# VHH binders against q9vpf9: the designs that were tried, part 3

Target 1, 373 residues: q9vpf9
Amino acid sequence: MSMSIDSNKLLLRKGDMKLDNYPTCAVEALTRLETLIASRNKQNMVMQIISEFIFLERTPKDGDVRKSQALPISQMNLFQEFQLIIALIEYFSRPGRDATRNAIFLSLFGSHLTPQRSKLLSRLISTAVSGSVAPLLSSAGTWMQQVGCKTPLSLEVAQNIVSDFISYSRKTPEQLKQLPMVGPHFAANFMVAVADLYLNEQRSPTLNPPPDALLDTITEWMMENPTLCQASQQPLVLPAGAIAMPFTTPLAGLLRWVVLAPLVSNRSAYSNLHLSLLRALQQLVSSGESTALPSQDLMQIVKSLQSYCARLAESKTDPQADAAYQKCMERFAQAVQIALSSNCITNQIQLLCLLESLPPHKLMKIVIEAHKK

## First folded at step 17 (VHH)

Design d25
Fold by OpenDDE, look of step 17:
Structure d25 (fold): chain B 373 residues (1-373), chain A 122 residues (1-122)
Amino acid sequence: as target 1 above (373 residues)
Amino acid sequence: QVQLQESGGGLVQAGGSLRLSCAASGFTFSHYAMGWYRQAPGKEREFVAVIISSGSTYYADSVKGRFTISRDNAKNTVYLQMNSLKPEDTAVYYCAASPDLQWLLYGEFDYWGQGTQVTVSS
C-alpha cells in the first residue's frame, strides 16, 4: 500500500526526466501531463514540460514561461519530428478518457503555435487522416472548434490536407473519402475551413474555385451523409469547467461555393452540392436547430453578388440578361427560402433588406415578399 | 507586473453605443486570451465575451449580436464594442486576461482590471 504514494510524487518532479532518450522522454512527458492538467494549478509546469521534453525547445531556466516574449526554438531534427508524430499517434490511440486526450491535444498545440509546432501539427493530422486514427482526429476536431475553424491555424491544417491528399494525388485517396466516417467532427470542421479558403473575396480579391478533386470529395461527402454538417454541433468533451467555443457549421461556406460558382465554373458538381445542401438545410429544420446559418455569412454572399453586378453595370450588361447572375440568384433564393422557413438565420430583417438591394430576381423576390410580412 | 486598464465607460441612452478599451501590459499579449466581465449592483459578476489569441470569440447569450470583442496586438489592447445598449447592461465592466491554455482548458482568467462604469439610461 505504501509504494503507490511514492510513485505519484516521483512522477510530478521535472527533475527526474532525462532528455537523452527521445522519443521515450516525450511519451513519459505525455503521461505525466495527464496528472498535471487535472490539477489546474500547474499550467506553467505543463508548458515547460511540453516545451522541453516533447518539442525539445529551449526554455528560459528562470521565469514564467507564460510571460516569455520570445518564442522558443525547437532543436528537433526531421527524424525526431517523425518519431514524435508516431509517438503521438500511439499515445492518442491508447484507451483513455476523451476529455484527457482533448486536454492534452489542446495543451500541445493551443491557439498560438510556433511555426515549427504548426508544421508538426499539420503533419500529425495528415498522418492521422492517412492512418484513419479516429481518436486523434476527434481531438483535432475539438481543437479546431476551440481555436476557431476559420483561424489561420485551422486554415493551415486544412490547406495541408488539401495539398497532401488532393494536390499531389491524381485520385483522391480512400482515406480522405472515409474521413467523415472515421472522424465526423473533424471532417465537418475541416469542411468549414476549406469552405473559407475558396470562392471567398475576403481571402482573395478574385473568386478562386476549389480544386476539382476537392469539390468532388466534398460533394460526395454531402451526398452520402447529409447530416455531416451537424457533426460540428456535437458537444465537446472538455475538462471540467472548460468553456466550449461556439461551433461553426460548413453550411454557410458551402452555400457560398454553390451560389457564387456560376461566376467562375459550370461544373455539374456544384449543382449536386447545392442539392445536398438544400437537403441538409431541410434536415436541420427538422432538428429544431436555429443557428445553422449566420446572417453575416449570407451577407458576404450578397456583397459578392453586388460587386459582380457593379462590374456588369460597368460593361453595360443587364443583370437580368446575365445567365450566371440568374443562376446564382436561383440557388441563393432556394437556400434562403428553406433557411428562413426553418428560422435558422439570425437577423433576418437585415438580410432581407440587403437582398432587396440586389437586381431583382423572380424567385428571390417571391422569397423576400413571403418573409417581409 | 501585469496591468489591465479599462477605459471608455460612461453614460449612454438606451439604444446607444459605447466602445470600451482595455490596455494591457506586463505579459505577452499575443499569447493571452482577453475577456470582459460585468457586475451590476447587487448581482454577481458575469461573463460577457472572450477573444483568444487565434481571434476566435465567444459571447454570453445576453449580449450576443449586440456586442463585439476585438483585439489589437500591436497596441496590446482589447476592445468591446457595445451596440443597442439596454438598461440591463448597466454595470461595472472588467477586463480580464489569461494564457490561452488557461482559458481553453479551464475557462478561467488569471488577471483582472479595476473596471469601468457603464450606465445605460432609459
Scores: ipSAE 0.840, ipTM 0.933, lowest interface PAE 0.6, mean pLDDT 91
Fold by OpenDDE, look of step 18:
Order: structure tokens, then sequence, then C-alpha cells
Structure d25 (fold): chain B 373 residues (1-373), chain A 122 residues (1-122)
């Protein structure tokens, strides 16, 4: 019996699901979504239910929610938002199928979010981190991969975590330290996002280093678990027929950090992180698996170094005499050596050509010559 | 009414490049996943590439490293830059669209263009 969208709404309204009984109606809606999401032809209904009963959004009565140009406005107050977060935490903590849970999470937050939903998502994830809610974090990790770890939404989530756990805390909370154990996939994808936020000239003309506490946390994660970067490569649990979007490893972004760090910082944590990255790269080589380092990301590092050398030239400074440049190149050459030896880099020839454009470094020269066939 | 109109197809020599465009109308473009499919003579339609609203992309293995999908939300247009074309790339190329959620959950598109012919000569 194809209950019309209206019938389903009516059922949700006629039932104890009065919009005035929040968050009960949201929980009931979530339960109903489990069934609806299994049907490929009920997306409009799913979106309507989510909008109306979960986020309390007012949508125009007439039309396809999917085609609506107007962003729905939520009528949720702060208390209701809090109630929803708690309800969602509880819901995702319930026993269930991972595919269903991930589908529901994707349905709730998708790839296009209203400002209110985006804020709620960030709060939800922060709460999940604080409470070590593994199932929710797993879904969040899946979501990040599907929508993209370097997209504005993922970066916003990452930034909020940094703000909540690093910026406002004198010490990194234990809950964040345990994140790799509680939610390894999310932790890995978080690292991708957070790595993109710092020491990235594509985002800022200035190389902004990460907060010290963040650097220390990530360094600790990498030191304790060299395979953490591989967690992003885990197969996604999605509904039947779904296509998993490509994974991104944290390796390239973190490599950018350690390579460019000498230009802005002398903290020993970068050396430790570098060592951990080299170990991680070595482990990837041994596993025989996928291209861990996109050439494009490495080329970005080269471009940053080129820019720096151009500035040196303007100041009539020889790059060979510049200690910072030398240290950058040393770290870079070590990583590239391992990556090239393991065939983990895509488009190696282009990268090698670009590397040759840099002022000469003894170790890098050796690496280039060894692989330039 | 939803409309997808492909353009940019034609004849090209092996190793050459083409850029396909698909102009979209009738829906909120910025909220949709846009994709390309192709169908060679006597073969089934196959997935080529997708770009979701967030800008994340996915490619078929057969075109990885050669093709680039991009979008311009201001122009309601999705593009497929095809480089290093091979005779095996000869096909009718179809533009496709769906809400992001439809793609993310089911890997399916709701709307299709009429297609544009791409022929790669040896």
Amino acid sequence: as target 1 above (373 residues)
Amino acid sequence: QVQLQESGGGLVQAGGSLRLSCAASGFTFSHYAMGWYRQAPGKEREFVAVIISSGSTYYADSVKGRFTISRDNAKNTVYLQMNSLKPEDTAVYYCAASPDLQWLLYGEFDYWGQGTQVTVSS
C-alpha cells in the first residue's frame, strides 16, 4: 500500500507525534526513516519528514522539497536543539545495522546544510567525541568521506572540534586523546580536514601553524598508532547500490605540515610527527595497497617551497645557506624517497620534474636521480 | 521542467582533448549531484564521473587521471574535461542529475540529458 506522502505525514501527525511533543516526534521520525530509507523512491518523503519532525523546519506546503530554492527556516529553539542532540546520541547508541545508521546520518545532514543544521551537526559531533559515542562517530566518519573531508562542511566540523577541545581547554581532554580508539575512521578523516586548515597557502597567503595542543595531539595519535592513517581506507558501510566516494588519507596534509613547519616553527613535535609519518609510509608500502599520496598534494608543497625560495631571492639570500629551507627539503626528501620506493605516488614523473625546479638539496638530488629513469 | 543539455561533443584524434558541457535548468543546481555517463555502440551505459554539491568527485577507473569533472553553480553547468582520449572512449556521453542524497545513498540519478556524441579516431 503506497501510503501517499500525505498519508505518512498524517500518520505522523495523527499519531502521538504531535509537533508539540518534541523530541518524541523526532525520535519517532527517526524510527520511521529506517524503513523509508530502504526505499529508493521515497527520498522526497524522507526529506520532508526530516525537515518537519526532526529539525522543525517550515517548508512551503506546495512542491518538491528537492526542488525548493528557499532554505527552510527551522523553528527550533536552543533547548530543542539540545534535546535533539541528546535524542540523536541515544538513537545512534541503539543496536542497529551500520548501513542503516549511516544512511540516516547522511539523510539528516547530507552535503548541503542550512546554517542551523551545520551548527547542530558540529555540536552533535563534539558531544559524541565528549561522550565517546562510537557508533555516531563511525557514521560521522562515513559522512565526511561521502561529502568530502576537505569540503567546507567537513572543515567546519573540524574547526569546531579544534575550538571546543583545543582552543578553550588548557589541556587536551582525554576524550579527544582517545578518539582514534573510539572512532578511528572519524579520527582519520578529521585529521584530513584539520590538516587542510593549517600550513596551507591555498587557504591563506600566510602559513598559519596549527595550535600547539592540536599538533601535540595529532603527533601523539600518530606515534601511538602508525596505522591510523589507514583507517580512512576502510570500506564504507552503505546501503545496497550506494557508491563509496574516494577516501583521502591524512598523510599528504600532515606531510605538508612537517615539511613546511621549519619556515614558521622550531617545535620538536614536528620532528616527532615527521618520524611517525615516515613509519606510516613504510607500513603502507608493506601492505601493497593503494596510492597513499596524491601527486597533486605533493606538488602543492613544492609550490610553497618555490614561493619561499623566490622570497629568499628577493632578499639576496642563497637557499643553500638557509637553514629552514634545508630542513624542509631534508624532511621532504626522506618522505618522497619512501613514497617513490613503494610506488605510492601517482604521476611520479610530474612530481620529479617539479622537484628538479627547486634549488638543489643534496638528499633531494639523490632521491630524484635514483628515481629519474 | 528539468532540462539537461549536453554540448561539446565531436570528432577528435587519439591523444586529443575535448570538453563537454551540460547546461541544467528546472531545479536548484547547487543542491544536486551532477554526473556523466557514456554508452558505446552495443554496450551498456556506464558511469564516468560524478561531482556532488560539496564539490567532491568520483571517477570510473577507466577514466581516472584523464578526465576531470567540474561545475559552475553560477552558470548551472557541469563540465567534463577529457584528456588523452582513446578510441575506447568513443560513445554517446550523457549528463545526469539528482539530489545529493539520492546519489550518496543509492548511487542513482533521476534526470538525464539527450547525450552528445564523442568519437575518437585512431
Scores: ipSAE 0.833, ipTM 0.931, lowest interface PAE 0.6, mean pLDDT 91
Fold by OpenDDE, fold request of step 21:
Structure d25 (fold): chain B 373 residues (1-373), chain A 122 residues (1-122)
Amino acid sequence: as target 1 above (373 residues)
Amino acid sequence: QVQLQESGGGLVQAGGSLRLSCAASGFTFSHYAMGWYRQAPGKEREFVAVIISSGSTYYADSVKGRFTISRDNAKNTVYLQMNSLKPEDTAVYYCAASPDLQWLLYGEFDYWGQGTQVTVSS
């Protein structure tokens, strides 16, 4: 039955869609978007359909929605939001092309979201984690990479997961523990985001450690899945012609955790995480990946250590006698050794110079000398 | 009407630095991906860098580590800081803009500036 090309054109007209049955109209809209997204010239229509039939936003009838300065106001109530979440979970669980699913996900949430859409996204992803919805999590992982894992939107998602699964739970739910298996790409990108939230002086003047349960979860992930950090390196499945935004590995952020942890915590979990991190780093190096540790992230660690040493100096404490500093430097030196040996660090000379600015540490000195040649 | 106006181009010696600016108007700047392209004489236009509305960036391999793209939403301006310039960087540099979704899905820009000449002398 040759469904005539003409019947497909009729199905794409906004005029045939009715708002009288939510969430049915949203599901129908999603289905229609599959066809529309294949066309590069129908983006305005895509956005209109999404706004009107999925998010129940009032959009100006006339004009290019893409140029509108006003954030659309959604008329969705809490029940409708819930219905939408369920509908989306069901939709993404349907058999289909990964590229299409990812395109739909990106179309729904993009890189600029209204506060309401952002909240809905966070809830959607949390629900997907709870339900171990692999296809949706895959799309979420792709989304995080495209929009950036350290951007406010990604951080919001990560924070909500932490809140939902760590902060309000006595025990880490099994669903979160299984996240690396269910959605490895998302898990990796989540780790990037969550790593950025803690022990980061760029975000907070104080080094705030992660919650214990989160630390334990991440540590367990790294121990049980040494290749998890490589999951972020998987090619994105996007529409033809799309450009994949760069991936970010969780290694740099986690390295910051383990290196700076001695300054704020004596938990043994950091030692385990450090060991796992070193293993992961070695594996990445062996795979030929050269961008595992951005120099900027390492420089940030150095700056934090410099700041700490300055405080020691103010207190007339010798950094050589400070056990915390020594432990920081030991962990840092081990990681840097691996990274430098594999040429995984950009701007190595600058990093080495910066490392030399720190109070001397025996192992670090050896590492620096070995690579200044 | 969408307008993109590049500035900051000029002559610079190898190893030098330049900062390009692109002033944008006619659309909601904060919702758009902004990019830089360049075209050398006799060559095709090539991608240089992009910054999407979320602040995430992507660079061509040829400029990675040397160029930095940034944006100021308050000024509706995107910047390209170019360091360690090489003669091979000589080109007309074009500012480009597109809704985020257009970039995220298709890797394309809808709007283009007139370009600014960058010449790197040996």
Scores: ipSAE 0.858, ipTM 0.940, lowest interface PAE 0.6, mean pLDDT 91

Design d25
Fold by ESMFold2, fold request of step 21:
Structure d25 (fold): chain B 373 residues (1-373), chain A 122 residues (1-122)
Amino acid sequence: as target 1 above (373 residues)
Amino acid sequence: QVQLQESGGGLVQAGGSLRLSCAASGFTFSHYAMGWYRQAPGKEREFVAVIISSGSTYYADSVKGRFTISRDNAKNTVYLQMNSLKPEDTAVYYCAASPDLQWLLYGEFDYWGQGTQVTVSS
């Protein structure tokens, strides 16, 4: 038995917009949003239009007005998702103001998303990476900073990029390799997020290393793009009155990778990444940036090393004889030396005390004594 | 009807700690940015801290490292943990709320509580 194709027409209507021609109604909605955003006091209407006409979601209703044939709005089908992704890529590729693109992106995705919007966002960004769509990636970078690079929203995007371009690919696509050149702010924020996903005991009870291809890609990014860590520090282009949320550089998270890696891996790529991180740290310290290595992030590395040393004690192994621990400490001491020499670490006293609690290492002892009064 | 109710204010000696709470109702708490402002006697109301629905935070320079904003979406409550208090922190502290979009686009809050007094003695 054959069935007619379901109509795209919905009974719900907002102003003069019509749902019966998707994605045309979404494109019309985007145009209306530019006007509504400029009229600051219409944010509830903005949210309603986005929900009803762009994401095809159930419209919120006021009061208890009962409708005789109220029907739930169904989720978008796969074809409509593809249509929306293409429409958004076209919209963000149009000539226009960065502040307008960023305002629309923030309005569409915000700092809280339904699971379906989050999946659609991740597919949109992966498509933009594959297409080298610089204006969209610039807006995505701004979005990651505004919602926080280490928050669940940003981590989901980072996980999906890893899945799409690393886990299910035999080789890393050229468009991912070019990402620092096409969207440097987004690439830097992606590195912050993905660094949080691996070799991080706050996220997993075990130190899970990144996939080899991801490690190689990030190492190549850092070696070939010496200013990439500075991209996080560029002023955001936001609507008038908006406040830029704090930026985060990828240095601290990637330092955790290279310092802790000897506990779980012998890959030589970590040595190359470490050298690139030391150079990037020196450049940021020389420029006067004091938040490159926040003391809280460094203390987390110490905590992981303390946990490892506790396990060595259970096996009655001397940390000074453990090659992995000694290599961790050598890399850590080199980074700490650069940061302390510039006096760029807040809470230095607390950090130095914590470093002294670790089993001794020759270079780290020298670094501590040079800055210990 | 949006309502914000602060609690936890009081008198504390310098160097002490205090935790403010703000119970919220009348909106979907998990979709809102929540913040704290304060007003010292004879001064303008000033920004203290914000936490947006994603969990990301931002602080005024005068309180960084001493104050921590947090939220519990299950209890519809935002907190301000205030450590190493100084006499200069003496003020009425106000809870504020807006949809995330209002904060993200304009840096402003739509709704305000009645305030809770914090007094730090020398």
Scores: ipSAE 0.651, ipTM 0.861, lowest interface PAE 1.5, mean pLDDT 84
Fold by OpenDDE, fold request of step 21:
Structure d25 (fold): chain B 373 residues (1-373), chain A 122 residues (1-122)
Amino acid sequence: as target 1 above (373 residues)
Amino acid sequence: QVQLQESGGGLVQAGGSLRLSCAASGFTFSHYAMGWYRQAPGKEREFVAVIISSGSTYYADSVKGRFTISRDNAKNTVYLQMNSLKPEDTAVYYCAASPDLQWLLYGEFDYWGQGTQVTVSS
């Protein structure tokens, strides 16, 4: 019985792994990581193994890699990158514990992400989308939540998906259309990211609409899956003792889309998306979720509208006569009414006060008055 | 050597605000998760907030909406803005640090500051 414990200890030594056969050494490394990640005090070793045997990065031989300031330089060529992507897809498709899989994914891409790793991650996820690799997409969804859906890394992933599936295709590929079914958590978090990329004055001084195909895709997703936005609320499967980072729903970002869209676009898809959002909000009432819409996100919408109204004022245009503004406010008021009624907005009082600062809109005024009581 | 130095603690009235700072050295700050804990007299140390290297944040329910954690990578400093303070917030506040992965996988920190006293009077 003592021999089996010693044999397992020997298998965990970095010195036994050979770099002579890629990607075999990467696969072996992944397997070894499964055991190492279970130990809280072996993080340095985990990182070293990942750098050396998976990403073929030059790491200092001696010291704590965790404290290193220098970004490791990978010697991986394009073919090896491709091999790694395939190996990872295969690895994540194997039966195993979700917690372990997610931990491995986080270990690969959650710390010290070099530009090369970031690109590889994006390619990996795109490949997973193309191949409908559900387990990998699940881990990617978990990763996005843990690192943040609106972070540069998540946005990069989202941008790459848009580029790969929307920008180069006349029609949205079936694989992307099926993403909500294959990986609902990832799809939801993806929506958070893409929603943040467009019609967002925090990102660009100009309100840039999403590509038409993307809008249509998201609209279709929302129409076909009213509960898709709730997929972001799924509990994360993480190692014992881990803390799940908070989830972000796509509702606020998409609401921003539909509310601000009249300022830049007359596409009917926004009306459909708006309807779907209203339905989604109504469903939240039944689920008991009370924190689905952060007040800060809604306040951002108000700020954008304020900015628009300021421009109208400069042009001596009455907001009451501006069809675009009226349409914005109509959509916004409908959503706010539902959201307030369902108590899914945080800091409601502040929001109401801010809404009152906008040029008056008949429906919005009614909504505000109804909820100031 | 890793060093975490808290500052900004003091006496404040209920409803008041305070901003804590933690200056970090001895590691690549931009790659680390930074957190705040607090310990009241006779109580266990409790989690307050974390900010990971990507900027994502997480708060304890007890401080959510009142406290804001932020970081300045150029200054190697993490901050805790505390608003609407309550007597129950009285504690020694500790700054903590770990590689992102350590936090994301295990929810723990490797390094700790000496703490700064925050006292909220009624």
Scores: ipSAE 0.852, ipTM 0.938, lowest interface PAE 0.6, mean pLDDT 91
Fold by ESMFold2, fold request of step 21:
Structure d25 (fold): chain B 373 residues (1-373), chain A 122 residues (1-122)
Amino acid sequence: as target 1 above (373 residues)
Amino acid sequence: QVQLQESGGGLVQAGGSLRLSCAASGFTFSHYAMGWYRQAPGKEREFVAVIISSGSTYYADSVKGRFTISRDNAKNTVYLQMNSLKPEDTAVYYCAASPDLQWLLYGEFDYWGQGTQVTVSS
């Protein structure tokens, strides 16, 4: 510990009364955090300032649960929550200083997310979408990559955006439709997260399709923004010494949607999305750039098709006579063919072996034979 | 105070598997990034894998696809499943821990175990 950390805490309390001076003490704390992080102060002091002055949490007392294993207790009322959201929007709207903004965003939301902080994060991001606050959305995109786009933290944010802009809206707001232009990295990471929420048997016993308006929005994003899937691959702006966690593109998850959709839906939007995905894969070949497509995600598609075929067998239905299965396999074969030709798939041998385990499909068999070598 | 105790090391033939464990105490495990590093004789300690509190993982290129890091917050334990082992994987493997934000902001670990020997023979 340094005297500067203790001096900053003392000055903050003397200059900005905790509850009586909210949100001013939170704004002051944000400024002080920039200095503490730049001097590489230990996380414990940074976390205490965040907890006490920004989120208005108290540490458990002697009569509470054991301190080292207890959650902070929130003392923030609804008006203070609103004041904090406004203050954070103002702070994160300032242009420039991307590494500092990202460091502050990660400090606020990268760890120790209580239910209250998670609620505030979701409200903050929804507000930033509504206000088209590009610098904040850039920090949120970085945050999603660093904590993981498919982890519960990111999935909760994605689900709340769907709730706010799709479920509780009679028409998709223009601000959501323009999200790829305002915050392309965040939009790409949001697509990774939301693709994981639907048509995914790892998350639900049954294949649950996305809401129609969400599907339409994602399809329009892909059609109007041909490079959107590459946005997740752009380098992060992080503090010196920080390591970028691996990026994830939305390609595999959205491919799962379009391949499995015939099992649960007749919507033509999936055909449009499929065409956009094929163009995105072809774009990788045309640009001379190649990226790995996680084979684990593709193998999950195979497992879902195997499960469906097992159910067909129980009903004494031949997969080759099942129109839905044939449509799934046509879409899958077309995508696999392009992805293999563009070197977008890792661990090809394991995937090809699993594809052979599915009931035969003429185009898929041709694709497998062409790439076995 | 903070204690990290590795186990599960040993001698294995090439192509074999081992699972390392690291039992942790003295901190709120669910709020910490946990990692594995290794050091071969005469070489510098090198990064192997990390898992942060969110569950997100990152691997060194030399182990991707062969090693899997995982955590059990109920047991305060991090694991390293090592498959398809090669003689080049021979090293002392160290468990590492830090508050999430120390890792996220600076790529640093504060606490280290004493290490466990892994030897892969041909």
Scores: ipSAE 0.645, ipTM 0.863, lowest interface PAE 1.6, mean pLDDT 85

Design d25
Fold by ESMFold2, look of step 17:
Structure d25 (fold): chain B 373 residues (1-373), chain A 122 residues (1-122)
Amino acid sequence: as target 1 above (373 residues)
Amino acid sequence: QVQLQESGGGLVQAGGSLRLSCAASGFTFSHYAMGWYRQAPGKEREFVAVIISSGSTYYADSVKGRFTISRDNAKNTVYLQMNSLKPEDTAVYYCAASPDLQWLLYGEFDYWGQGTQVTVSS
């Protein structure tokens, strides 16, 4: 075991005699946490040091017994938040210990976050994108995989990036355009998250397309970075004994965008994205990778097409005469053909049966018949 | 005091389904990783599944696609839905819990339930 939590607090406060040494006390706390985490001390001690010296939080003391179960109250002002962000960027930029860096990032942000900590995380990551801070983005990518790319924590970060760099910006900054080169694992995980936010009927009853600038950015990333969809497959650098949570590629979610896009958009960028995704899928097939397209994700696309066809039936429109539906099916058939020819899809018989339930499409029919036994 | 109480075990025919529940108390459930392990007679405990507070899940290869872990934070309960059961799934199933960071940093759980027997007949 390492030093006790009381001894570690004493040493930290002795080296930083007053709270007005912020952010110095936070930097010293980070250094001491490395020892505590390496010695596998109990997480309650680690969480207390993080709360008191890094995030400057206190337990509510209003005398109400029920209120003693309330979340900690942040006492940071906005300038201290800025100071902490700068200190964290400097800390995570230090050379060397990748497993230690990732352990600290997970300790700060890997659990249910207070609203203040969640806001600070989003600002930290946006600042790292703006500054092209590769080591921090590497830790953020690892964090995103470990907490899950499609979970509320990750979706909040992804939404804040869209807000900061797309929605509230007149033009897309060069730093966002270069994200795949600076932090490819984070960029891949970000694509998983944003693909889940748009053109996804599990998230919204309406097929909401991505903002045009986001679509253009993602399309350019895919065209310029042929191996980007494989970036999340690299082994994580984690503390000894930690288990890597499953990686997720952005391929299935982006295919949903390009397949469903004709229902809501005529933008030509979707055609370029589709071509890039077919090339990425072909590359994965030629490399022998077998987990590129989970069948459940493809079945979600089928369900959205079924819903659209039900609406066409209500208006007495023939799906075979509907140009948007035909374009959706052309794109879908091309992707499915490549995936099936190498057995890249699990549960393919179930998927083929669902595909047959859709109104007929010439290319999709050929694809289905070529692969049924 | 942390307490974990499993329920829902029993006898079931091969190909059938069972749903295990684990009621938890003594900690802030929404901040904890919850998991299931199993132990067949004469063997070591074997990891089955985990769900962390973010909602992210991970499964042992032997149960992936057949078992689903879920949680209800309002009821402080974790579930294991077991479908397409096989005789090889026969074991005592244990609920496990730790703060998220114990799982994320070390892959380990601090607290364990007493277990519930699942028996799958052919």
Scores: ipSAE 0.626, ipTM 0.858, lowest interface PAE 1.7, mean pLDDT 85
Fold by ESMFold2, fold request of step 21:
Structure d25 (fold): chain B 373 residues (1-373), chain A 122 residues (1-122)
Amino acid sequence: as target 1 above (373 residues)
Amino acid sequence: QVQLQESGGGLVQAGGSLRLSCAASGFTFSHYAMGWYRQAPGKEREFVAVIISSGSTYYADSVKGRFTISRDNAKNTVYLQMNSLKPEDTAVYYCAASPDLQWLLYGEFDYWGQGTQVTVSS
C-alpha cells in the first residue's frame, strides 16, 4: 500500500490534524488509523500517528543501537489526559466493527507502553468499568489475552482495578459487581490476573490472601454466573490473518486460592468459591475442553503443599493430624477427581507421581488409585 | 539493515537436547516479536514457536512441552531450547522477526534468517 502510506504522510505534512483543539485531533487520528490497519500498512506509520497525535509524544521513532533513549516521552498535561480518556470512551462505545475496534485497542496498548500510556490504559479501563462500557471492555478482554493475562502489563491493570474498586472504595460499586454481565471475557481474564497476584508463592515468599472484598466479589461472580469461565474460551474477533494467543481460564488460579486458603484464612467465602469452581470445572469438562486445568498450575499447588509439610516436619507435626493440611487436600482431591475422570489434565502421569509424594489423605489416595494405569 | 543469524544447530541422537540461538541486529529488539519456523526436506515451512515483547508465548502442538522459546533483550537474542528430540524434528530452523503489532494484528513476520540445520538420528 505505497499509495496509502504516501497519502497519510502528505496529511501529516499539511497539518490536517490540528493540535489547537486537542481531543479533536486524536479522534481524527483514530478514524485514519482504521484505514491504515485495514490496508495492512507498515506499523511504523501507525505508531507515528499514535505517538504524535493521540499521546502527544516526542519520539525518536525507531531508536538507534547507540541511543540512550528507547521509548517516547509523553508531553500531555493532566487536562489533556482527561480529554483523551473521554474521547477514547466515546470512540470505543460505538457498537459494531468488533475486529476494527480490537485492532485499534491493540495498536494503542498492545506494545511499547510507556509509563504514561500504562497509566492512561488503567484509567481508561477503570472508567469503562464504572460506565459499564461493554464494547470497550470487550476490547480490553481481547487485549489481555493477546498480551498475556499474567504478564506484568496485565497484572498492573488488574492491580489498578483492585486499588480503584476494592482498596480505595468504601463499598464495592455495583458496576464492578455487574462486570461479568457487561464484559464477561474481560471479567474472566481479570480473574486470571488477580488469581496470580495472591496466594501465589511464585510472586511472594508468603501466602498473601486477597483482600476480603475482592474475594467476596469474585465468589459472587462465580456463584451467579455459572458459565463465566467459558467466556475466556470464545473465539476472538481479530483482524483477518491475526492469530489468537492462547486463552487461559481462571479455574486453576482460583483453585490454588481455595486449596491453599486453609493455611492462612478461616473465611467461609473460600468454601463457597470452591463449590462454584467445582461446578464450573464440571461444565468445562462436559463441553470437552482438555486444558481447563493446565498441569503446571496444579503442580504449583503441590509444591506449595510440599513446602508447608516440610515446615510441619521441622516442628515434628504430623500432617495427618493437621486440620489445615487435611482441608487443603480435601478440596484438592475433589477438583482433581473431576479433572482426571474426564482426562482433562495433560501430563496426568507426572501429576499423579507428584500427588503421591504428598503426605497421605484418604480421598486423594482413592482418587490416585482410581486413575493409576 | 536487518539481520538475523541462527546458530546452535547440529546432529543429535533421539531423546537429546539442543539450544538454538538467533542474534538480531538492525532494529529495536525489545519491541519485536520473535519466532521460530522449520522446514523439512520436501515439506512446507511450519510454525514452531513465537515470543512477543510482553513475554507471552505460543507453540505448535507438535513441540508443546518439549520446546521452550525465550529471549534476552540485553543480548538481542532469542533462544529455542529443544528437549526430548525426535527424528521428526529434523529440519532447517529459521528465526523470524517483526514488530509486535505486525504479529498481533496480522500474524506475520517481516524478516527471516538463513536457517540452521538440526538433524536428529535414531
Scores: ipSAE 0.572, ipTM 0.833, lowest interface PAE 2.1, mean pLDDT 85

